# Ledger of designs, part 215: VH-VL binders against Large ribosomal subunit protein uL10m (mRpL10)

Target 1, 224 residues: Large ribosomal subunit protein uL10m (mRpL10), of Drosophila melanogaster (Fruit fly) (q9vpl3)
Amino acid sequence: RGKINIQRPKAPHYERARVVAVTQPKYPELPKAKSCFKTRAERTQQQQENPYNEIIAREVRNWLDHSRLVAFFHLSSITADDIFRVRVQLHKQNLHLKSYGSKIIEQAVKNTRYEAIVPLFHSNHCIVFSPDPEKTAALLRIVRRVPQMVLLGGIVEETMLSRNQLVAYAQMPGLHAVQAQLVQTLSQAPGHLIQQLQAHQNSFVQVLDVHAKNQMNEETPKST
Key: E = the ipSAE of ESMFold2; O = the ipSAE of OpenDDE; V2 = 0.75 times the mean of E and O plus 0.25 times the DockQ between their complexes.

## First folded at step 13 (VH-VL)

Design gn6 (from gn1 with heavy chain S104Y; framework fv_imvotamab_arm2; at its last look DockQ between E and O 0.04; V2 from the best seeds 0.00; counts 0 for: pae E 7.7 > 2, placed apart)
Fold by ESMFold2, look of step 13:
Structure gn6 (fold): chain C 224 residues (1-224), chain A 118 residues (1-118), chain B 112 residues (1-112)
Amino acid sequence: as target 1 above (224 residues)
Amino acid sequence: EVQLVQSGAEVKKPGESLKISCKGSGYSFTKYWIGWVRQMPGKGLEWMGIIYPSDSYTRYSPSFQGQVTISADKSITTAYLQWSSLKASDTAMYYCARHWGYSYFDYWGQGTLVTVSS
Amino acid sequence: DIVMTQTPLSSPVTLGQPASISCRSSQSLVKSDGDTYLSWLQQRPGQPPRLLIYDISNRFSGVPDRFSGSGAGTDFTLKISRVEAEDVGVYYCMQHTHYPWTFGGGTKVEIK
């Protein structure tokens, strides 16, 4: 497989090649690895023809299972040099930029609660994985300078978050501070009980759990 | 608390079969790989293979392909390393270790010493 | 198979002085996803291996900050900024980038 190339090509050399390519007939291009990311068409073809699809799907499943932060982006047209620069910036923050075909994602999330993410991968996309959910703010700061990457939403601590929820999460101080500030919504009770529970600083997980249960109930209405 | 507890030391003769175990606890057993590592007396570490207990998908080092069998029983959160016919050269310490799938072995069992002698 | 070569084979050091261990791979450890999966293990006498460093430079939980990792491509280094008595043991690099996964031959760190 091709490797990330950090060397800069000479501008006059590539300028001449670009001009010549525009004036010639478009022939079918043989697959070549020019960057870590491939075009949408190349990605789709490689996915369908790759004999290692099961192995790659298991790799995606491992990333999903062990990342406390997962962010999904729509990806517009971007040069190989630009995406490489973004990848390096993200990697310094323990943020791992990856792209997979929709068939691979569908296979990886089959029979899991993450099946709802599959429609996000029918368009050009990329995913950022990290074990550090506290890096969400750093992720958004880096990507804000990259208009080609449009945030669609994410997963934090195994909870699906919308774009707005993920942005709000990123504005909170550290994970422990967020957990300490959580409002106890599952066991609503007289004010004394709520204040006692808040003093134990144990409400963030319960708020996320109530949110997930509410979304599950909306998707499976009762027949009665 | 993540723990990998291996079965006790074994003394065997050449030609005998053996199955040693590695019981995982304190984590979701089916979401992590279990690998096996051999260390011959006074020597370094040698990767033997790895298993994903959820569906028993395995990969072996070429040096050990066909020499051992790696298996798992997810209902009792246990992985196994098995020989059908031991050789004297199988005398070694055998470790199991948990693997995320991409990056590292994070938790290791205490080791199982296997001694094969006439 | 990727051969991992460690240097030195033995590193006797004075207590409180730094130690540096080199690991060289026979080919690039950059995986197709752009990441490099190189880890460092410590094996104290009579004990199982213990993870110190993962992904070249990330310290595992509970590992003192005197341990650091660096490198790229085929050349990697583990550094102990000041060796303590508890650091005696054998250190291994390991690559998880390409199957089969392989270990370096080990470097024995001891107090002289």
Scores: ipSAE 0.030, ipTM 0.541, lowest interface PAE 7.7, mean pLDDT 76
Fold by OpenDDE, look of step 13:
Structure gn6 (fold): chain C 224 residues (1-224), chain A 118 residues (1-118), chain B 112 residues (1-112)
Amino acid sequence: as target 1 above (224 residues)
Amino acid sequence: EVQLVQSGAEVKKPGESLKISCKGSGYSFTKYWIGWVRQMPGKGLEWMGIIYPSDSYTRYSPSFQGQVTISADKSITTAYLQWSSLKASDTAMYYCARHWGYSYFDYWGQGTLVTVSS
Amino acid sequence: DIVMTQTPLSSPVTLGQPASISCRSSQSLVKSDGDTYLSWLQQRPGQPPRLLIYDISNRFSGVPDRFSGSGAGTDFTLKISRVEAEDVGVYYCMQHTHYPWTFGGGTKVEIK
């Protein structure tokens, strides 16, 4: 009985081969979603501007337009629960946490003054909006407790700020306080100038007065 | 209690300037937006613009841009709406209202009636 | 600009009966987070507007329970479960979602 070579089975008799061929279950080829075979280029071209994206883009614009404080954050492995907690905390301070796709952001800010923010959106990001720029300190206080939120930068009063600049801004006294200080400083400047201008004159007058007094004393005859 | 008190009714002629006021009380005036709304006689409400009193940042409706000036004096917690030159078509009731930034006007002034007639 | 269309223009109602006002926006007012900045205002004769409902369905402080707001997307409704004499006035919807903010044309509620 010849050693059955399990590694190279002899071709079955033609009749057996026919039967095996006919009895082999024809598994329907799973309908390959045509979408799976579309080239990246085709997929990108067919990205018909989802009407939904346009709506969301308008929303983003609305937020940007009405916000005086905008902060951009990178999200690093944050859970939905954590985001929710942060959102609640922020909301209590009239800070609104939103998350949008990079494409939506790009569409929203295209040909606007906000176009410079597009490079910030390469990964998972969120944006915090506020109508009150004075809430910057509160925002930073809240997010400091959330290590998964990394501050990238922001917009305050229509000015783009780096991370460091935003932190510095938060440490500054409120705009009114700064303005008050400025006014106070400016108000003091003329006084100092006048004092400096008059200092020499006053000194001269004093010297003259001393001289006059000395002359008067010399003219007073020593009453022997 | 949050209150917005507006200045009294005004009767003016075309071409005259006018400034009406809205004084806020009972809340932090600098932390909320103030908006102005026009209501022409027998007509609906029209949003004109808003101002953030803290820094006087202002936004206008396109329809009112350049037609009016919105301002605020935070020291006396008062917002203003002004015209450089009134028209007969400016005859309306004007309301100021407090806005919560994004969501709604929660408190309204009593309104200022402006009548512009030759 | 977003056009807000209110219907009906006038709503004569018998005391104690329900009233319903519709507001339709020309565009969706829904945000990505699901928030919608739609408000309902009441203006009684000779009085300033008063906030009734904000964010579609939230009743403002001091507003009676008989007022309710509903809707989604572009279609919104204000309902009064039982109209009282004090409810006579003009009702406005307002959108805050898109700049510029716009009002509906108003619906006059009257007692028959």
Scores: ipSAE 0.048, ipTM 0.602, lowest interface PAE 4.2, mean pLDDT 85
ESMFold2 (binder alone), look of step 13: mean pLDDT 93; pTM 0.951

Design ja1 (from j19 with heavy chain S56K; framework fv_imvotamab_arm2; at its last look DockQ between E and O 0.37; V2 from the best seeds 0.72)
Fold by ESMFold2, look of step 13:
Structure ja1 (fold): chain C 224 residues (1-224), chain A 118 residues (1-118), chain B 112 residues (1-112)
Amino acid sequence: as target 1 above (224 residues)
Amino acid sequence: EVQLVQSGAEVKKPGESLKISCKGSGYSFTYYWIGWVRQMPGKGLEWMGIIDPSDKYTRYSPSFQGQVTISADKSITTAYLQWSSLKASDTAMYYCARLGYESSLDYWGQGTLVTVSS
Amino acid sequence: DIVMTQTPLSSPVTLGQPASISCRSSQSLVDSDGDTYLSWLQQRPGQPPRLLIYDISNRFSGVPDRFSGSGAGTDFTLKISRVEAEDVGVYYCMQYTHYPWTFGGGTKVEIK
């Protein structure tokens, strides 16, 4: 038996679970196929969008809103074994391959800034989501060996990118790595100052001068 | 803390149906796949299949294709393993495990002992 | 199906001494991406499996540094540098490079 303590210090699970279960909305059953012949009740229901499609569309919107990397692909015929291998490779990199019907995607992006992606879904397609935009290079490396998946474009940090822009983005140094390097540099500077003042006076100015010059030189413009 | 909590032990007769559960907590349930692994008494581990709870994409080991159903309900962060008609040969310990992206099958449930006897 | 062959079947070890477990696959576990999806699991008596090592040699969070993994291609090794009483159990290699995913038959580590 694992170390699971049902006597957690938080509020009791069972009371919260019971309230959630009672108040959870029941999902509607799958809709019937649409036809040109309808009863009176079906005519009234036809004026509403299919509620199953709206539930799935909300899920797509949630993935779009919470993914800092989204990539769109045309998907050619692919075997179940090949797509499974690709899904595993992508999952290993925190990349999440999904397929949705074109109408679901159209409904998901309606009234959003992403409506421009709708023409991409006129044929078989798939979408890769990730919370980590630095995984763009890994995504492109993996799909380069998958000719059935053809990159159409993407979204990075809520910015629409063309295919070529996404490829160029993948080649840049990681923003996370640059941010981490800056934080470390700033964190070390106060510590070096305090320690050197406490130990000896005559080396301190030189160490600060070297750190300041390194920070200044790292910010110099690159040649064109 | 990542936890997978499975439903309790089951004693069943051949021909009965059964659905056992695996509830995940402490992580974003839809970002990780859930696999099922069988361990027959005194034997090793066998991969049964896996599910992505976000879209219910499933893949079964050929040995278990058509023998069980793997499903998930992401609204309650729970995955399921189900038999429509149990056999005595289904007597085993069943584990769920999460497929992590920094790892492999990284967190495991405590197991559900299923006993099928006449 | 990829067959994963573990040796030895049983490894009685004196406390504080090293243990070494071999795992061999029937085919290369290097994927089309150049990575190898090979992991090691520990199952203590009466407990579920737990992950020790992933991607051949990477130690999972919370796993003591006395556990190490090595290997390439078809041959892989798990080493325990100094066996402790809590290390008693069965150790499994697992591959998920190739469908279907498969485990080795297990190696029981026990204290002499």
Scores: ipSAE 0.802, ipTM 0.922, lowest interface PAE 1.0, mean pLDDT 80
Fold by OpenDDE, look of step 13:
Structure ja1 (fold): chain C 224 residues (1-224), chain A 118 residues (1-118), chain B 112 residues (1-112)
Amino acid sequence: as target 1 above (224 residues)
Amino acid sequence: EVQLVQSGAEVKKPGESLKISCKGSGYSFTYYWIGWVRQMPGKGLEWMGIIDPSDKYTRYSPSFQGQVTISADKSITTAYLQWSSLKASDTAMYYCARLGYESSLDYWGQGTLVTVSS
Amino acid sequence: DIVMTQTPLSSPVTLGQPASISCRSSQSLVDSDGDTYLSWLQQRPGQPPRLLIYDISNRFSGVPDRFSGSGAGTDFTLKISRVEAEDVGVYYCMQYTHYPWTFGGGTKVEIK
């Protein structure tokens, strides 16, 4: 009784092989749960068709349109507690921290004046919105202590600023302070002009008075 | 004028679900957070949690995590506090309050009394 | 959690006399930026809480000047320079520097 070599079964006769090949139940390939291996691209396409994304995109646009200060940050790994702390700190300053997906941002700014910001959103990011551009200094102060938030740039008064420009802007005196200073300077200008215009006249009068006094002293006869 | 108006008093039985509301008016609802505070009868104030209505970001006190749900609908400028299953120990006055700028909880609702009895 | 301890529990005061309430935190309420988030609330009988003082010493809008807040670090004080009848109620300190936010146990101000 020849030891059936189970490791290398002899190839069946070609006729048997043909029959076996035809009679092998073609088990339908178990539908590869396509859902688990959706390529990043497929996931991204499905997200674009979600009506919910449109709603969020509209919200983002609304934030952009009503904000005079917008700052973009790269967000590294941060704890929930730390995020909450930062959000509260920012809120107290009328600064609103939000996080959106890159696709949502892209959809939100498509065909708008904000389209230039899309390249900033290739990684984990957050955005801070404020209606008050004077809060830029406060924003930078708060974020300086949050190493997980890296400033990328921003928009102030509809102008896109680099990181460095935003920092420089924050160091400038507030618009109102500058305006007040300007008004003060302008208010002093007429006074100074008048003084300068009168300076020569006053000097002339003084010289004349001195001359008149000297003449009076010479005419007083020494009553010997 | 800034106002927070809460829903009326509730009398419930243990095991029942409840959702109470806090409607904000006189300000931009999406720009301010809403907190919830519990006050048991004859007791002090207890922080429950807070929500940002703009993006529905919520943070609960550890003591209330999983016990209640805080939500908001910005379209109707309303925040909610809800229980899936009430307990007798949930009997209390519940206040909503706005987190202001620079200030803390600056405006408060009138409170909602919740009574849970068998 | 930060424990806020208020003293006294009850403060009977004669009309026109000053009152003082102390609040002590179990930990410093100064954050990394040097800011201290301490508030005082007033709750009149049958009424919701009302904000009196925020950030230790700032009076909220509409709050009379007879109310003043002071303190630093872990020790805070609310003072009423001249107690009026409308000042009857329970006063709470609140910290929101550390999460979870916590309240003091309250101090009941009553008229003698």
Scores: ipSAE 0.881, ipTM 0.955, lowest interface PAE 0.6, mean pLDDT 88
ESMFold2 (binder alone), look of step 13: mean pLDDT 93; pTM 0.947

Design ja10 (from ja2 with heavy chain Q65K; framework fv_imvotamab_arm2; at its last look DockQ between E and O 0.40; V2 from the best seeds 0.73)
Fold by OpenDDE, look of step 13:
Structure ja10 (fold): chain C 224 residues (1-224), chain A 118 residues (1-118), chain B 112 residues (1-112)
Amino acid sequence: as target 1 above (224 residues)
Amino acid sequence: EVQLVQSGAEVKKPGESLKISCKGSGYSFTYYWIGWVRQMPGKGLEWMGIIDPSDSYKRYSPSFKGQVTISADKSITTAYLQWSSLKASDTAMYYCARLGYESSLDYWGQGTLVTVSS
Amino acid sequence: DIVMTQTPLSSPVTLGQPASISCRSSQSLVDSDGDTYLSWLQQRPGQPPRLLIYDISNRFSGVPDRFSGSGAGTDFTLKISRVEAEDVGVYYCMQYTHYPWTFGGGTKVEIK
């Protein structure tokens, strides 16, 4: 009784092999949970087709359209407590911190004037919105104490600014202050002009008065 | 004029669910946060939590975390406070309040009295 | 949690006389930016709370000038220069520097 070598079974006769091959129950490939093996591309495409993403994208656009100040930040790992604190601080200044996915941002700004911001959103990010551009200084003051928030750039009055430009902008006197100063300067200009125009006339009159006084003094005979 | 109008008084039994509402008007609802404050009968004010209606970001007081759910529907400018299962100890007046910019909780709802009795 | 302690618990006052309410925090309410977030609220009988003072000393819109707030760090005071009949109610201090935000226990102002 030949020891059945279980480790190297002799290949069956070709006829038997053919029958075995045909009779092997083709177990339906367990439906590979298609969901687990969706290629990155398929996942990305499915996310793009999500009606929910469209709604959020519209919201982002709405924020952009109604904001005169927009600042973009890289967001590092931050605790829930810390982010809450920052959000409250910003809120107190009419600054609104939001976080969106990069795909949502891309969808939101597609074919808009804001399309140039897409390259800023390759990593974890947050956006601060405000209807008040005068709050730029307040924004920078608040976020300066939050090392997890790194300023990347912003939009002020529909103009895209670099990080450095935004910092410079924050250091400028407010528009109203500048306007007030301008008005004050302009209001003083006519007075100064009048003074300058009259200066020569006044000088001339003074010289004439001195001359007249000197003549009167010469005509007074020394009554010896 | 800024107004917060809350839903009417509720009488419930223990174990029942409840959702009360706070509707904001006279201002841009998405630009201001809404807080909830509890006042038990004859007691002081207790902070429960806060929500940003614009993105439904919320933060609970530790004492109320898991006990209630705060939500908002910005389309109808309404914030909500919800219980899945009421307790007798939930009997209280509940106030919603707007978090202003520099002015803290600047506008308050009229309150919703919730009575939970067997 | 920050504990806010108000004194007195009850303040009987004669009409036209001044009233003073103290609020003490268990910790400093000054944040990293040097800001202090303390508010005073008034609750009249049967009414919701009303904001009186924010940021220690700023009167909210429509609040009479007879109300004033002061203090720093951990000690805060609300003063009513001349108490009127409409001032009857419970007054609360509130801190919102540290989360969770907390209220004082309240001070009841009554007319003698």
Scores: ipSAE 0.882, ipTM 0.955, lowest interface PAE 0.6, mean pLDDT 88
Fold by ESMFold2, look of step 13:
Structure ja10 (fold): chain C 224 residues (1-224), chain A 118 residues (1-118), chain B 112 residues (1-112)
Amino acid sequence: as target 1 above (224 residues)
Amino acid sequence: EVQLVQSGAEVKKPGESLKISCKGSGYSFTYYWIGWVRQMPGKGLEWMGIIDPSDSYKRYSPSFKGQVTISADKSITTAYLQWSSLKASDTAMYYCARLGYESSLDYWGQGTLVTVSS
Amino acid sequence: DIVMTQTPLSSPVTLGQPASISCRSSQSLVDSDGDTYLSWLQQRPGQPPRLLIYDISNRFSGVPDRFSGSGAGTDFTLKISRVEAEDVGVYYCMQYTHYPWTFGGGTKVEIK
């Protein structure tokens, strides 16, 4: 749990909390203005107007929140045998193929940084989720043999990547933590860069502290 | 600990309906598929079908398609196998098992004995 | 449907001696990407099946080293290097490379 890298599971709860917070609208409370009443009443009715859709949208948000790898595909006509084989192959790699209606996707990502993905769902589509970003190469290898699934782009470690960026990311497994940082610099706002640099800085300080402590301690090095 | 707990033994007559359950615990239920396997008395294992509880995607063995219904309720982490009209030949032990990533059918329920006699 | 043929049907064995079980498929279990989803299950008397080996040769968690799997294509083998009393039961191979998923007929391992 001390470090985040591509070959590790999802980030801890504190990083997931920011995705959840972004997916919900935030309105400042006005002490006695009519706008606060309308805002609450309208938000409540709008949120509950179609409760089945909101339940499914919440499920999509939950998958997005808990997945460090998300990939979006166009899906053309495919036989029941072929899609079953693909889903088994993906599942074996901790990759989870799902399909949702475009309205559900819109509801799930409204007022979030991911709202830009909505146009990808104009045509027939599917989404692959995984907590394991290191499985990106396996995902691409599997779908290369599935012409009915055409990669549109994805999200890796909260960074949106184009098709070409995702392919490039998958081809550089040796320095995944550094590669993720570099892609973030090229692909999104500098604000997330500061968070990533602070995480790496903390990891570097921890390594230096261990080294200094070992030199100051007269204990034998711990083994096994 | 990962555990699949199945509903208790059933004694039924031909033509009756039945729904048996498989409750998963100790793991993230929607990340794993649940398969159903039949074992007739003194016989081997037969795959009946599989379900992804997260979206209810399912696939049946051709031998069981139309004979049973597989379903799941992810809110109570439970998968189901049901018959609309039992036959005497449905007398068997029925197992649920989860399909793990980095493994296969890795954890199995204790089994549900279904006896159909007339 | 892919037929999985196991031999022998019964394998009486002396405690501490090896046992070997064969599983043959009616067609290749190698996927287009070289994946082979072949597993071995153990069913002790009166108990549900349990996973021993997956992907031909990988031991599942908690399975003793005396169990090993090997093979390729259509021909697969489960070996028990030193049979113990707790190893009595029926062993099944299972493939899920191809729909529909199928099991072998089983091999009973028993103590002489």
Scores: ipSAE 0.808, ipTM 0.924, lowest interface PAE 0.9, mean pLDDT 80
ESMFold2 (binder alone), look of step 13: mean pLDDT 92; pTM 0.943

